# VHH binders against p53848r504to814: the designs that were tried, part 32

Target 1, 311 residues: p53848r504to814
Amino acid sequence: TYIMAIFNATPDSFSDGGEHFADIESQLNDIIKLCKDALYLHESVIIDVGGCSTRPNSIQASEEEEIRRSIPLIKAIRESTELPQDKVILSIDTYRSNVAKEAIKVGVDIINDISGGLFDSNMFAVIAENPEICYILSHTRGDISTMNRLAHYENFALGDSIQQEFVHNTDIQQLDDLKDKTVLIRNVGQEIGERYIKAIDNGVKRWQILIDPGLGFAKTWKQNLQIIRHIPILKNYSFTMNSNNSQVYVNLRNMPVLLGPSRKKFIGHITKDVDAKQRDFATGAVVASCIGFGSDMVRVHDVKNCSKSIK
Short names: E, the ipSAE of ESMFold2; O, the ipSAE of ESMFold2 at other seeds; V2, 0.75 times the mean of E and O plus 0.25 times the DockQ between their complexes.

## First folded at step 16 (VHH; framework vhh_7sr4_2)

Design w01 (at its last look DockQ between E and O 0.83; V2 from the best seeds 0.65)
Fold by ESMFold2, look of step 16:
Structure w01 (fold): chain B 311 residues (1-311), chain A 119 residues (1-119)
Amino acid sequence: as target 1 above (311 residues)
Amino acid sequence: EVKLVESGGGLVQPGGSLRLSCAASGFTFSSYAMGWYRQTPGKQRDLVADITSGGSTKYGDSVKGRFTISRDNTKNTVYLQMNSLKPEDTAVYYCAKVETREGYWIFYWGQGTQVTVSS
């Protein structure tokens, strides 16, 4: 399982007199320390740099500001002689195609797009033109301001166009027996599949794509738990649907999966009545569960402590 | 629009022969692979035979040596010659244009033609 460490390239704090920007040298030193800690326990580490918050209802930095926050840092990381460049995989957390394009110029390896191309229709073209780049196609519904109202999964987004569903580690009869318990993960799979089709149609290669069911994006905390539990279904999922005068079969089997369980609201619900020491233990248990259910990559805030729980 | 019209199905005794035809329109026929699939109630459609635009063929294990797929690009028609028919060959046979992508497939189906092999 790969560890993806979150690094927010955002201002440290606001002062009474305005906004402050973190010093790139200080950020780079933090990243060097993070990498050292991670590489003590792992063969490699993925650093996911974000210059714009994607929390539901958060205020979005402008594209220009996101570039100013993230691109110089990515360049500094790639140019550093203090990092084992062959062991550091660099990801940028962005849903904007122009930010992705700039990050690719300075040596990023992965574009982590929480919108799965939904927020910027040019994203797939950028990925397709750069076959060496890995793309994380994540599930959400609506946009940053509306997604928290779209967590009702009794109505499939693809509706009556879905003809059949399959989970390859079970036969069709077993899927029918589980139907009511698996509505959420099957909806997520279908919606990912539709975005997957658009990515392939725009020239993105299947080997470039890693999927992310999007914990906390258009999902309640209880739904996050359900998704984690049902990762084996997603990893073995396929379906057919009507499209114009044709039938489309989509096979998501064996696609690598990313989970990001470290969201504050989600952890807070799980640990409401426990003290801080027990909360750290519970967080590690959730991460270990993600791996146990088959996540190929886990996105975390505290790599050192979460790595101990993973082992 | 892609349109595929099968013909040539019917009732035949075991050991008999049938030749299915599929007339294609609405696309550049010579540029695409074509196939025959069959389906019995409650089962997936199974590959019987396919033929590439260049004429290369592939067959399902249960029909190798008995069935022959061919195409006539001047008539926009794909054929399935079925010899030594067995009761297990009873199914609805569908002509297909198949567009293969990475991890997804687009099937354009005909209406199907029934083949029944019974004593």
Scores: ipSAE 0.583, ipTM 0.783, lowest interface PAE 0.8, mean pLDDT 82
Fold by ESMFold2 at other seeds, look of step 16:
Order: structure tokens, then sequence, then C-alpha cells
Structure w01 (fold): chain B 311 residues (1-311), chain A 119 residues (1-119)
């Protein structure tokens, strides 16, 4: 399992020019320490740099500000002689195709797009033009301001278009018996599948794509728990749907999966009314559960405390 | 518009033979894989045989050795020769054009032709 360490290149909530930003040297030193902690137990580490908050209802930095916050930092990380460059993988957390373009120019390896291409129709073209780049196709609904009102999931996300569903290594009778309990993860799979089709049609290669069910994006905290438990279903999911005078079969089996369980609001719901030491333990247990259910990559805030759970 | 028209179905005795034809139009026939599928009431469509644009063939286990798929790119037609027919072969047979992508497939279906194997 890979560890993806979150690094926020954002200021606190003020966002008032450079007076509240750490300089690049300070940020680079923080990243060197973060890498040292992760590489103590792991062969490699992925650093996920974000210049714009993506939490629901958050105020979005401008594209120019996102570039200013994130691109010089990525460049500095790649140019550092203090890091084992063969063990440090860089990801940028952005839904903007122009930010992705700039990050690629300075040596990023992964584009982590929480919108799965929904927020910027040019994103797939950028990924397709750069076959060396990995793309995380994440699930959400609506936009940053509306997504938390779209967490209602029905048996077929794509309506009457869905014809058949399959879960590998599950007898068809067992799938039918489970359908009421698995509505959420199957709907997520269907919506990811639809966006997957668009990515492939735009020239993105299957081997470039990791999928992310999008914990906390158009999902309640209880739904996050269901998704974590049901990762084996997503990893073995395929389905057919009608499209005009044709039938489409989509196979998501064996695609790598990323989970980001460490979001503050989600952890807060799980750990409400417990002391700080018990919260640290509970956070580690959630991360371990993600690995136990088959996540190929976990995105975490606290690399040092989580590295031992992941190892 | 992809159009597939099956013909050649009918009633036949066990041990008999039928030849199905599928006339294709609305696409560059020689560039695509074609296939035959069948469906009995209450069941899903199953692969009977397919043939690539290059002529390579695959068969379902229950029909291997008895059925032969072929294509004529000059007539835009795919055929299924069915020999040694059994009652279990009774089904609606569908011609399909198959478009392969990375990790997903597009199937275009004909309307089907009934094959009934009965004494």
Amino acid sequence: as target 1 above (311 residues)
Amino acid sequence: EVKLVESGGGLVQPGGSLRLSCAASGFTFSSYAMGWYRQTPGKQRDLVADITSGGSTKYGDSVKGRFTISRDNTKNTVYLQMNSLKPEDTAVYYCAKVETREGYWIFYWGQGTQVTVSS
C-alpha cells in the first residue's frame, strides 16, 4: 500500500496576500522532514501538494493564486539535493487543467483531481497529452458549494440505462441479496465508470488512472464508512448500460484505489466525545481498515503517526 | 447508423444444420470484430462465437467443434454455420458489432433470429 502525505500550501483562512504564507525554504524544510518520517518505514512516499481547499463549501482560491502557492514549491522539491528523488513522488491536488499543465512542466508525477474531470472539461485532454502522468479520477457530485446536498443514492445512479451489474468472485445470487446494502458503492462505481469512459474517449490510458470513491465529497460520514467497508466491491465492479442503439460494458476490475480517510470533519464524527489520545488511536484504526479492505493508496495528514499503521 | 440484420433461423431437428447470416451496414465492416450471441428466455446473452477483423475466431465451450463463424468483407456479412444441433441450442441468436476500448466495450445488436431445435 502507498502512503500519500497531504501538504497544504494554503495559508490559514485569511488568504490575504503573502504576509500569511510561509516562504518556499520553510515549506521545503517541512517536506524534507515529512519525507524523512515516511521513508523511515516505507520504500517511497507520495507528497500531495494542494494550493486550494476542496472541502465542501470552502472559498476557492483563484487559478492564479493556486499556481502561485503550489508550482514554485513543486519545482523546489524536484530541484532539492536533500531528497532521494527516486523515492519521492509528487502529486498536485487540483481540479484545474491549467494548474495541472503548470505542475507537469515542473516535474509533478500525479494529478489528483477530486472532481474526476467534472469541474474542468479540459482536464482529460491534459492528461492524455502526458502519458507519463498518473491521474486520480475521484467521485463527487455537483460542485464545491452544492455537493453536500447530493448525497442521496438510489439503486441505479444512471437510471434505466443500467442493464446488468457484476462483482467478480461474487455469485450473482449473492450480489442480488446484497443490493440494498451496497447501493452507495455501486452508484459510485457507475458514476466513476461514466467518467472513465469520457477519459478513455479523450485519449487517457487505463494504466494512467487510479480511482478514488471520494470520501466526504457528496457523502455523509456514515456513507464514508460504507465505502471503506465496500472497497472490495468497487475493485471488482463492472456493469452494462444502454447508450442509443448500443450496449456498453464497463470493467473497473483491478483498477488501483485511493482512499482519503483523514478528513477533519469525518474523523471528528467518528471521534466525538473522546480524548486526544483516543482520537489518535481511532484515526490509525480507520487508516488500517482502509488498508485491510484493499485500498492501494491512503491519503493522510499525519504521516509520522500513520506510517507505522500502514507498514 | 449501425444496422445489423440477421437471417437464416428456423426449426430444425436434432442433429441438423442451419446457417445464419448477418448483413451489416452503416460502418466500415472490415475494421471491426463481429460476433454471434444467443439468449434463452430468462437468461442473459451468451457468446456463441466471435471473429476479429483479421479473421481470428473464438467459440463458446458448448459449441466448439460444431459451429463455425466466418465473414465476407466484400459482402459486409458475417455467418454462423451450425452443425450437429442440439435442443440446448434453441435460442434467439443475435449478431453483434463490437467496438473495443481500454476497459470498456460497445456492443451494437441486431434484432435477433429464432433457432428452434426440436423433434
Scores: ipSAE 0.594, ipTM 0.798, lowest interface PAE 0.8, mean pLDDT 83
ESMFold2 (binder alone), look of step 16: mean pLDDT 88; pTM 0.877

Design w02 (at its last look DockQ between E and O 0.86; V2 from the best seeds 0.64)
Fold by ESMFold2, look of step 16:
Structure w02 (fold): chain B 311 residues (1-311), chain A 119 residues (1-119)
Amino acid sequence: as target 1 above (311 residues)
Amino acid sequence: EVKLVESGGGLVQPGGSLRLSCAASGFTFSDYYMGWYRQTPGKQRDLVADITSGGSTKYGDSVKGRFTISRDNTKNTVYLQMNSLKPEDTAVYYCAKVETREGYWIFYWGQGTQVTVSS
């Protein structure tokens, strides 16, 4: 399982003054320390750099500001002589195709897009032009300002268009019997599959894509727990849908899966009224559960503590 | 508009033979691979046989050696010769034009033709 460490290049303030930019050298030193700590425990590390907050209802940095915050940092990481470059994998957390394009020019390896292409229709073209880039196709609904209100999942999210569903590690009869218990993960799979089709149609290759069910994006805290326990369903999911005078079969089986449980609101519901040490332990236990249910990559804030829980 | 019309189904005794035909129109037939699928009530459509534009064939395990798929590009028609029929071959048989992508497939179906194998 890969560990993806979160690095926020966003400031605490929302100033338009432009003169309170983060010090690139200080950020690079923090990343060097993070990488060295992670590489003490792991063969490689993935650093996910974010220059624009994607938290629900957060104020979105302009595209220009996002570039200014993130691209020079990625370049500095790649130019550092203090890092074993063959062991450090870089990801940029962006939903903007132009930011992704600039990040690719300076040596990023992964585009982590929480919108799965919904927020920028040019994203898939950028990924398709760069076949060595990994793309994380994540599930959400609506936009940053509306997504928390879109957490009601029906038994058929795409209406009558879904004809048949399959879970390859479970009898199809058992899927019918579990229908009400698995509504959420099946709907997420269907919506990911629809976006997957659009990515492929735009020239993105299947080997470039990693699937993320989007913990905390258009989901309640209880729904996040359901997603985690139902990852085996998503990893073995396929379905058919109607399209005019044709039928489309989509197979998501064996797609790599990312889960990002760290510091999501649902951890607070689990750990309510416990001290900081017990909250850190509970966070590690949730990460270990994500791995136990079959996630191929976990996105975390505290690599050192989470790595010990994984062992 | 893709149009596929199956014919040749019917009732036959075990051990008998049938020949299914599928007349295709609305696309450049010789450029695409075609298939025969079958379905019983409540079950998935199963591959019976397919044939590529280049003439390569594949068969489902239960029909291998008994069924033969072929195509006539001058008549825009795909055929399924079904020999040594068994009761378990009873199903609705569908002709398909199949477009392959990475990790998803587009099926254009005919209306289907019933094949019933019984004593």
Scores: ipSAE 0.566, ipTM 0.793, lowest interface PAE 1.0, mean pLDDT 82
Fold by ESMFold2 at other seeds, look of step 16:
Structure w02 (fold): chain B 311 residues (1-311), chain A 119 residues (1-119)
Amino acid sequence: as target 1 above (311 residues)
Amino acid sequence: EVKLVESGGGLVQPGGSLRLSCAASGFTFSDYYMGWYRQTPGKQRDLVADITSGGSTKYGDSVKGRFTISRDNTKNTVYLQMNSLKPEDTAVYYCAKVETREGYWIFYWGQGTQVTVSS
């Protein structure tokens, strides 16, 4: 299982008196420490840099500001002589195609797009033009300001186009017995599959894509727990849908899966919502569960404590 | 617009034979996989046979050795020769154009032709 460490690139994170270069130096030092901690326990580490908040209802930085916050930092990480570059994988957390394009120029490896291409129709073209780039296709509904109102998962919400579903390792009769228990993960799989089709149609290769069911994006805290439990269903999911005198069969089996449980609000319901550091211990238990259910990558804030939970 | 028109279905005695035809139009026929599928009421559509643009064939287990798929690219037609028919072969038979992508497939269906093996 791979570990992806979250790094938020903001001026407020480091009180340095306003110099852009000084912000980068301090951020780079923090990243070096984070990487060395992770590499003590792991063969490699993925650093996920974000220059714009993607939390529901957050205010969005401009594209130009997101570039200014994130691109020089990525370049500085790649130029550092204090990091084993063959063991450090860089991801940028962005839904904007122009930000992704700039990040690719300076050596990013992964584009982590919480919208699955929904927020920027040019994203898939950028990924397709760069076959060495990995793309995380994540599930959400609506946009940053509306997604919390869209957490009702019913077949009607997906339209009338879905005809059949398959969960490999079960037959149709077993799926019929489980239908009411698994509505959420099956709808997430169908919506991911629809975005997957658009990615492939725009030239993205299947081997570039990792999928993410999007914990905390258009989901309640109880829904997040069900997604974690039902990762085996998603990893074995396929379905058919009707489209203009045709039927489309989509097979998501063997797609790598990312989960990002760290510090999400649902963990607070387990731990009484007190302190972010106290939630880090509970997050470790949830991370171990994600791995046990088959997640291929986990996205975390506290790399050291979460790494120990894998053992 | 893709058009597939099946013909040749009907009523036949057990042990008999039928030849199904599928006339195709609206696309470059020689570039695509074609197939035959069948469906009984209340069940899903099953692969009977498919054939690649180059002529390679695949058959469902229940029809292997009894059915033969072929194509004529000059007539834009796919055929299914059905020998040694059994009552279990009773179904609606659909012709399909199949477009392959990475990890998903697009099926274009005809309206179907009924095959009934009885008496």
Scores: ipSAE 0.566, ipTM 0.796, lowest interface PAE 0.9, mean pLDDT 81
ESMFold2 (binder alone), look of step 16: mean pLDDT 86; pTM 0.856

Design w03 (at its last look DockQ between E and O 0.85; V2 from the best seeds 0.62)
Fold by ESMFold2, look of step 16:
Structure w03 (fold): chain B 311 residues (1-311), chain A 119 residues (1-119)
Amino acid sequence: as target 1 above (311 residues)
Amino acid sequence: EVKLVESGGGLVQPGGSLRLSCAASGFTFSSYAMGWYRQTPGKQRDLVADITSGGSTKYGDSVKGRFTISRDNTKNTVYLQMNSLKPEDTAVYYCAKVETREGYWIYYWGQGTQVTVSS
């Protein structure tokens, strides 16, 4: 399992000439420390840099501000002689194709897009033009301001166009028995499949894509727990859908999966009314559960404490 | 507009032979893989045989050695020669144009032709 460490490039002032380079140096020093801590326990580390909040209902930084916050930092990380560059993988958390382009120019490895291409129609073209870049295709509905009003999931998500579903490596009768209990993860899989088709049609390669069911994006806190439990279904999912004059079969089997449970609202709900040590332990237990159910990558804020949970 | 018209089905005794034909129109036939699939009531469609644009063939395990797929790009037609027929081969047989993508496939189906193997 891989660890993706979250680094938010906060909206600190960079207007002070004496502090502008020092702010980047301070962030770089924090990242060097983070990498050393992670590499003591792991063979490699993925750093996910974000210059614009993707939390539901958050205020969105402008594209220019997002670039200012994130691109110089990514460049500094890649140019550092204090990091084992062969062990440090860089990701940028952005839904904007122009930000992705700039990050690629300065050496990012992964574009982590919470919208799965929904928020920027040019994103897939950018990824297709850069075949060495990994793309995280994440599930959400609506936009940042509306998504959590769209958490109602039914078997009719694709308007009866779905003809057949498959969960590989399971008994067909067992799937039929679990049908009502798995509506959420199957709808997520179908909607990811639609975005996946779009990505492939725009030239993105299958081996570039990692899928993310989008914990906390258009999901209630109870639904996040269901998704974690049902990751084996998503990892083995395929389906057919009818179209005019044709039938389309989409196979998501064996796609790598990312889960980002850390500091999501549902952990706060679970951990309320307990002391800080118990909250830290509960967070680690959720991360360990993600790994136990088969997540290939987990996205966390506290690499050191979460790494203890996977030991 | 893709159009596939199957013919050659019918009733045959066990051990007999049939040859299915599929006339294709509405696309550049020589550029696409073609296939034969079959379906019994209540079951999914199963691959019987396919043939790539380059002529490479693949067969389902239950028909290998008995069935032969071929294509004639001059006539825009794909064929299925079925020998040594068994009652288990009874099904509706569908011709398919198959478009392969990475991790998803598009199937264009014909109307189907019934094959019944019975004494």
Scores: ipSAE 0.537, ipTM 0.789, lowest interface PAE 1.1, mean pLDDT 82
Fold by ESMFold2 at other seeds, look of step 16:
Structure w03 (fold): chain B 311 residues (1-311), chain A 119 residues (1-119)
Amino acid sequence: as target 1 above (311 residues)
Amino acid sequence: EVKLVESGGGLVQPGGSLRLSCAASGFTFSSYAMGWYRQTPGKQRDLVADITSGGSTKYGDSVKGRFTISRDNTKNTVYLQMNSLKPEDTAVYYCAKVETREGYWIYYWGQGTQVTVSS
């Protein structure tokens, strides 16, 4: 399982945003320490740099400001002689295609897009032009300001377009006990599948794509728990849908999966009114559960403590 | 737009033969793979045979040696010759144009033609 460490260089993050408002040299020193801690236990580490908050209802930095915050830092990381460059994988957390283009120029490896291409119609073209780049296709609904009002998964958004669904190549309709318990993860899988089709049609290759069900994006904290428990369903999900005098079969089986369980609001609901140290241990337990259900990559704030839980 | 019209189905005795035809229009027929699928009530459609644009064929295990798929690119038609028919071959047979992508497939289906094997 890979560890993806969050590094937020934005003032609207309550996680580590304040410690990363310092100059680039200070930020780089923090990243070197973070990498050292992770590489003590792991063969490699992924650093996910964010210059624009994607938290629900957060104020969005301009594209210019996002570039100013993130691109020089990525360049500094790649140019550092203090990091084992063959063991450090760089990701940028952005939904903007122009930010992705700039990050690619300075040596990023992964574009982590919480919108799955929904927020910028040019994103897939950028990824397709750069076949060496890994793309995280994540699920959300609406936009940053509206997504929390769209966490209603009792009905399928694609409705009657969906004709058949399969888990482990078994028709899910024949598994009555699972049908009502899994409406959420199947809804997410169908919507990811729809974005997946768009990515492939724009030239993105399947081997470039990791999928992310988007914990905390258009989901309640209880829904986050359901998603984590049902990752095996998502990893084995396929379906058919009607499309303009044709039928489309989409197979998400064996796609690598990323989970980001360390979101502050979600952890707070699970842990209620515990202090920060107890929240760290509870976060570790949630991360371990993500791994146990089959997450291929986990995105965390506390690399040091979560790295031990991952191992 | 893609249109596929099957014909040649019907009632036949075990051991008999049928030849299905599928007339295709609305696309450059010679550039695409074509296939025959079959479906019994309550089950998904299963591959019977497919044929690439270059003429290479593939068959389901239960029909190999008994069924032959062929195409005539000058007539925009794909055929399924079915010999030594068995009661388990009873199904609705569908002609398909299949477009393969990475991790997803687009099927264009005909209307279907019923094949019934019984005495």
Scores: ipSAE 0.563, ipTM 0.784, lowest interface PAE 1.0, mean pLDDT 84
ESMFold2 (binder alone), look of step 16: mean pLDDT 88; pTM 0.877

Design w04 (at its last look DockQ between E and O 0.73; V2 from the best seeds 0.58)
Fold by ESMFold2 at other seeds, look of step 16:
Structure w04 (fold): chain B 311 residues (1-311), chain A 119 residues (1-119)
Amino acid sequence: as target 1 above (311 residues)
Amino acid sequence: EVKLVESGGGLVQPGGSLRLSCAASGFTFSSYAMGWYRQTPGKQRDLVADITSGGSTKYGDSVKGRFTISRDNTKNTVYLQMNSLKPEDTAVYYCAKVERREGYWIFYWGQGTQVTVSS
């Protein structure tokens, strides 16, 4: 399982109303420390750099601000002589195609797009032009300001565009037996599949894509738990849908999966009313559960603490 | 627009034979894979046989050795020779143009032709 460490390239703030801008050297030193801590426990580390908050209802940095915050930092990381460059994989957390394009020029390896191409119609073209780049196709609904209101998942009626569904794992009961308990993961799989088709049709290769069901994006905390439990369904999911004069069959089986369980509010709901040590243990147990249910990559804030929990 | 017209279905005794034909138009026939599928009421369509543009064939397990798919690129037609028919072969048979992508497939269907195997 790969560990993806979150690094926010956002400005610091003070209670007096001032704003302290972190310089590149300070951020690079933080990254070097993070990498050394991770590489003490792992063969490699993925650093996910974000210059724009993707938290629901957050204020979005302009594209120019996002570039200014993130691109020089990625360049500095790649130019550093203090990092084993063959063991450090760089990801940029962006939904903007122009930011992705600039990050590719300075040596990023992964584009982590929480919108799955929804927020920028040019994203797939950028990925397709760069076949060496890995793209994380993530599920959300709506946009940053509206997604909290879109966490109501409905079953598709027979005879809609989705005609049949399959789960290839023979250990799972028939979907009809679990119909109302699996509506969430099946809807997520269908919506990922629709975005997947669009990516392929725009020239993105299947080997470039990792899928992410988007914990905390258009999901409640209980829904996050359902997704984690039902990762085996998603990893074995396929379906058919109608498309003008044709039928389309989409097979998501064996797609690599990323889970990001380190959403603070999500963990807070499950660790409420426990002491600090039990909260740390519960956080680690959630990460270990993600791996146990089949996540190929986990996105975390505290690499050192979480790595100990999955031992 | 892709158009597929099946013919050759009908009623036949167990052990008998039928030959299905599918006339194709609206696309460059020689460039695409073609297939035969069948469906009984309340079930999904099952693969019977497919044939690539280069002539390679695949068959469903229940029909191997009894059915043969072939194509004639000069007539834009795909055929299914069905021998040693069994009551279990009773279904509507559909001709399909099949387009393969990376991790998804596009099927264009004909109207279907009924095959009934009964005394």
Scores: ipSAE 0.533, ipTM 0.785, lowest interface PAE 1.2, mean pLDDT 82
Fold by ESMFold2, look of step 16:
Structure w04 (fold): chain B 311 residues (1-311), chain A 119 residues (1-119)
Amino acid sequence: as target 1 above (311 residues)
Amino acid sequence: EVKLVESGGGLVQPGGSLRLSCAASGFTFSSYAMGWYRQTPGKQRDLVADITSGGSTKYGDSVKGRFTISRDNTKNTVYLQMNSLKPEDTAVYYCAKVERREGYWIFYWGQGTQVTVSS
């Protein structure tokens, strides 16, 4: 299982008439320390650099600001002689194709796009032109300002177009018996499948794609728990749908899965009634559960403490 | 508009033979894989045979050695020669145009032709 460490490349503070950004040297030193700590426990580490918040309802930095915050840092990381470059994998957390393009020029390995291409129609073309780049196709609905209001999954958006669903290694009778209990993960799988088709049609290769069901993006905290429990369904999911005068079969089986369970709001609900010293342990248990249900990659804020619980 | 019209089905005795034909129109026939599938009531459609644009063939396990798929690109037609027919071959047989992608497939179906193997 890979560990993806979150690194926020945003300004420390602001003042009137200007902006103050963290010094690249200081940020690089923090990343070097993070990498050394992680590599003591793991064979490799993924650093996910973000220059624009993707939290629901957050104010979005301009594209120019996002580039200024993230691209020089990525370049500095790749040029560092203090890091074992074959063990440090760089990801950029962006939904903007132009930011992705600039990050690729300076040596990023992964484009982590929470929108699955929904926010920028040019993203898939950028990924397709760069076959060495891994792309995380994440599920959300709407946009940053509207996604919290779109967490209702009781009525299938694709119900009329869906002809058949399959969960491999599961009897079709068992799927029918579980229909009411699995509405959420099946909707997520179908919507990911539609974005997957768009990616492939734009030249992205299947082997470039990891899927992310998008914990906390158009989901409540209870829904996050359902998704974690039902990852085995997603990893074995296929379906057919009508498209004009044709039938389309989509097979999501064996696609690598990323989960990001360490969202502050989600963790807060899970750990509401525990004291501070027990909260770290409980957070680690959630991460371990993600791995236990089959997550191939886990995105976390505290690599050192989460790594101890995983080991 | 993709159009596939099957013909040649019918009632036949066990051990007998039938030849199915599928006339295709509305696309560049020589550029696409074609296939024959069959369906019994209450079951999914199963692959019987397919043939690539280049002529390479595959067969379902239960029909290998008894059935032969072929194509005539000058007539935009795909054929299924069915020999040594058995009662379990009874099904509706569908012609398909198959467009393969990475991890998803697009199927265009004909209306089907009934094959019944009974004495």
Scores: ipSAE 0.535, ipTM 0.784, lowest interface PAE 1.1, mean pLDDT 83
ESMFold2 (binder alone), look of step 16: mean pLDDT 88; pTM 0.884

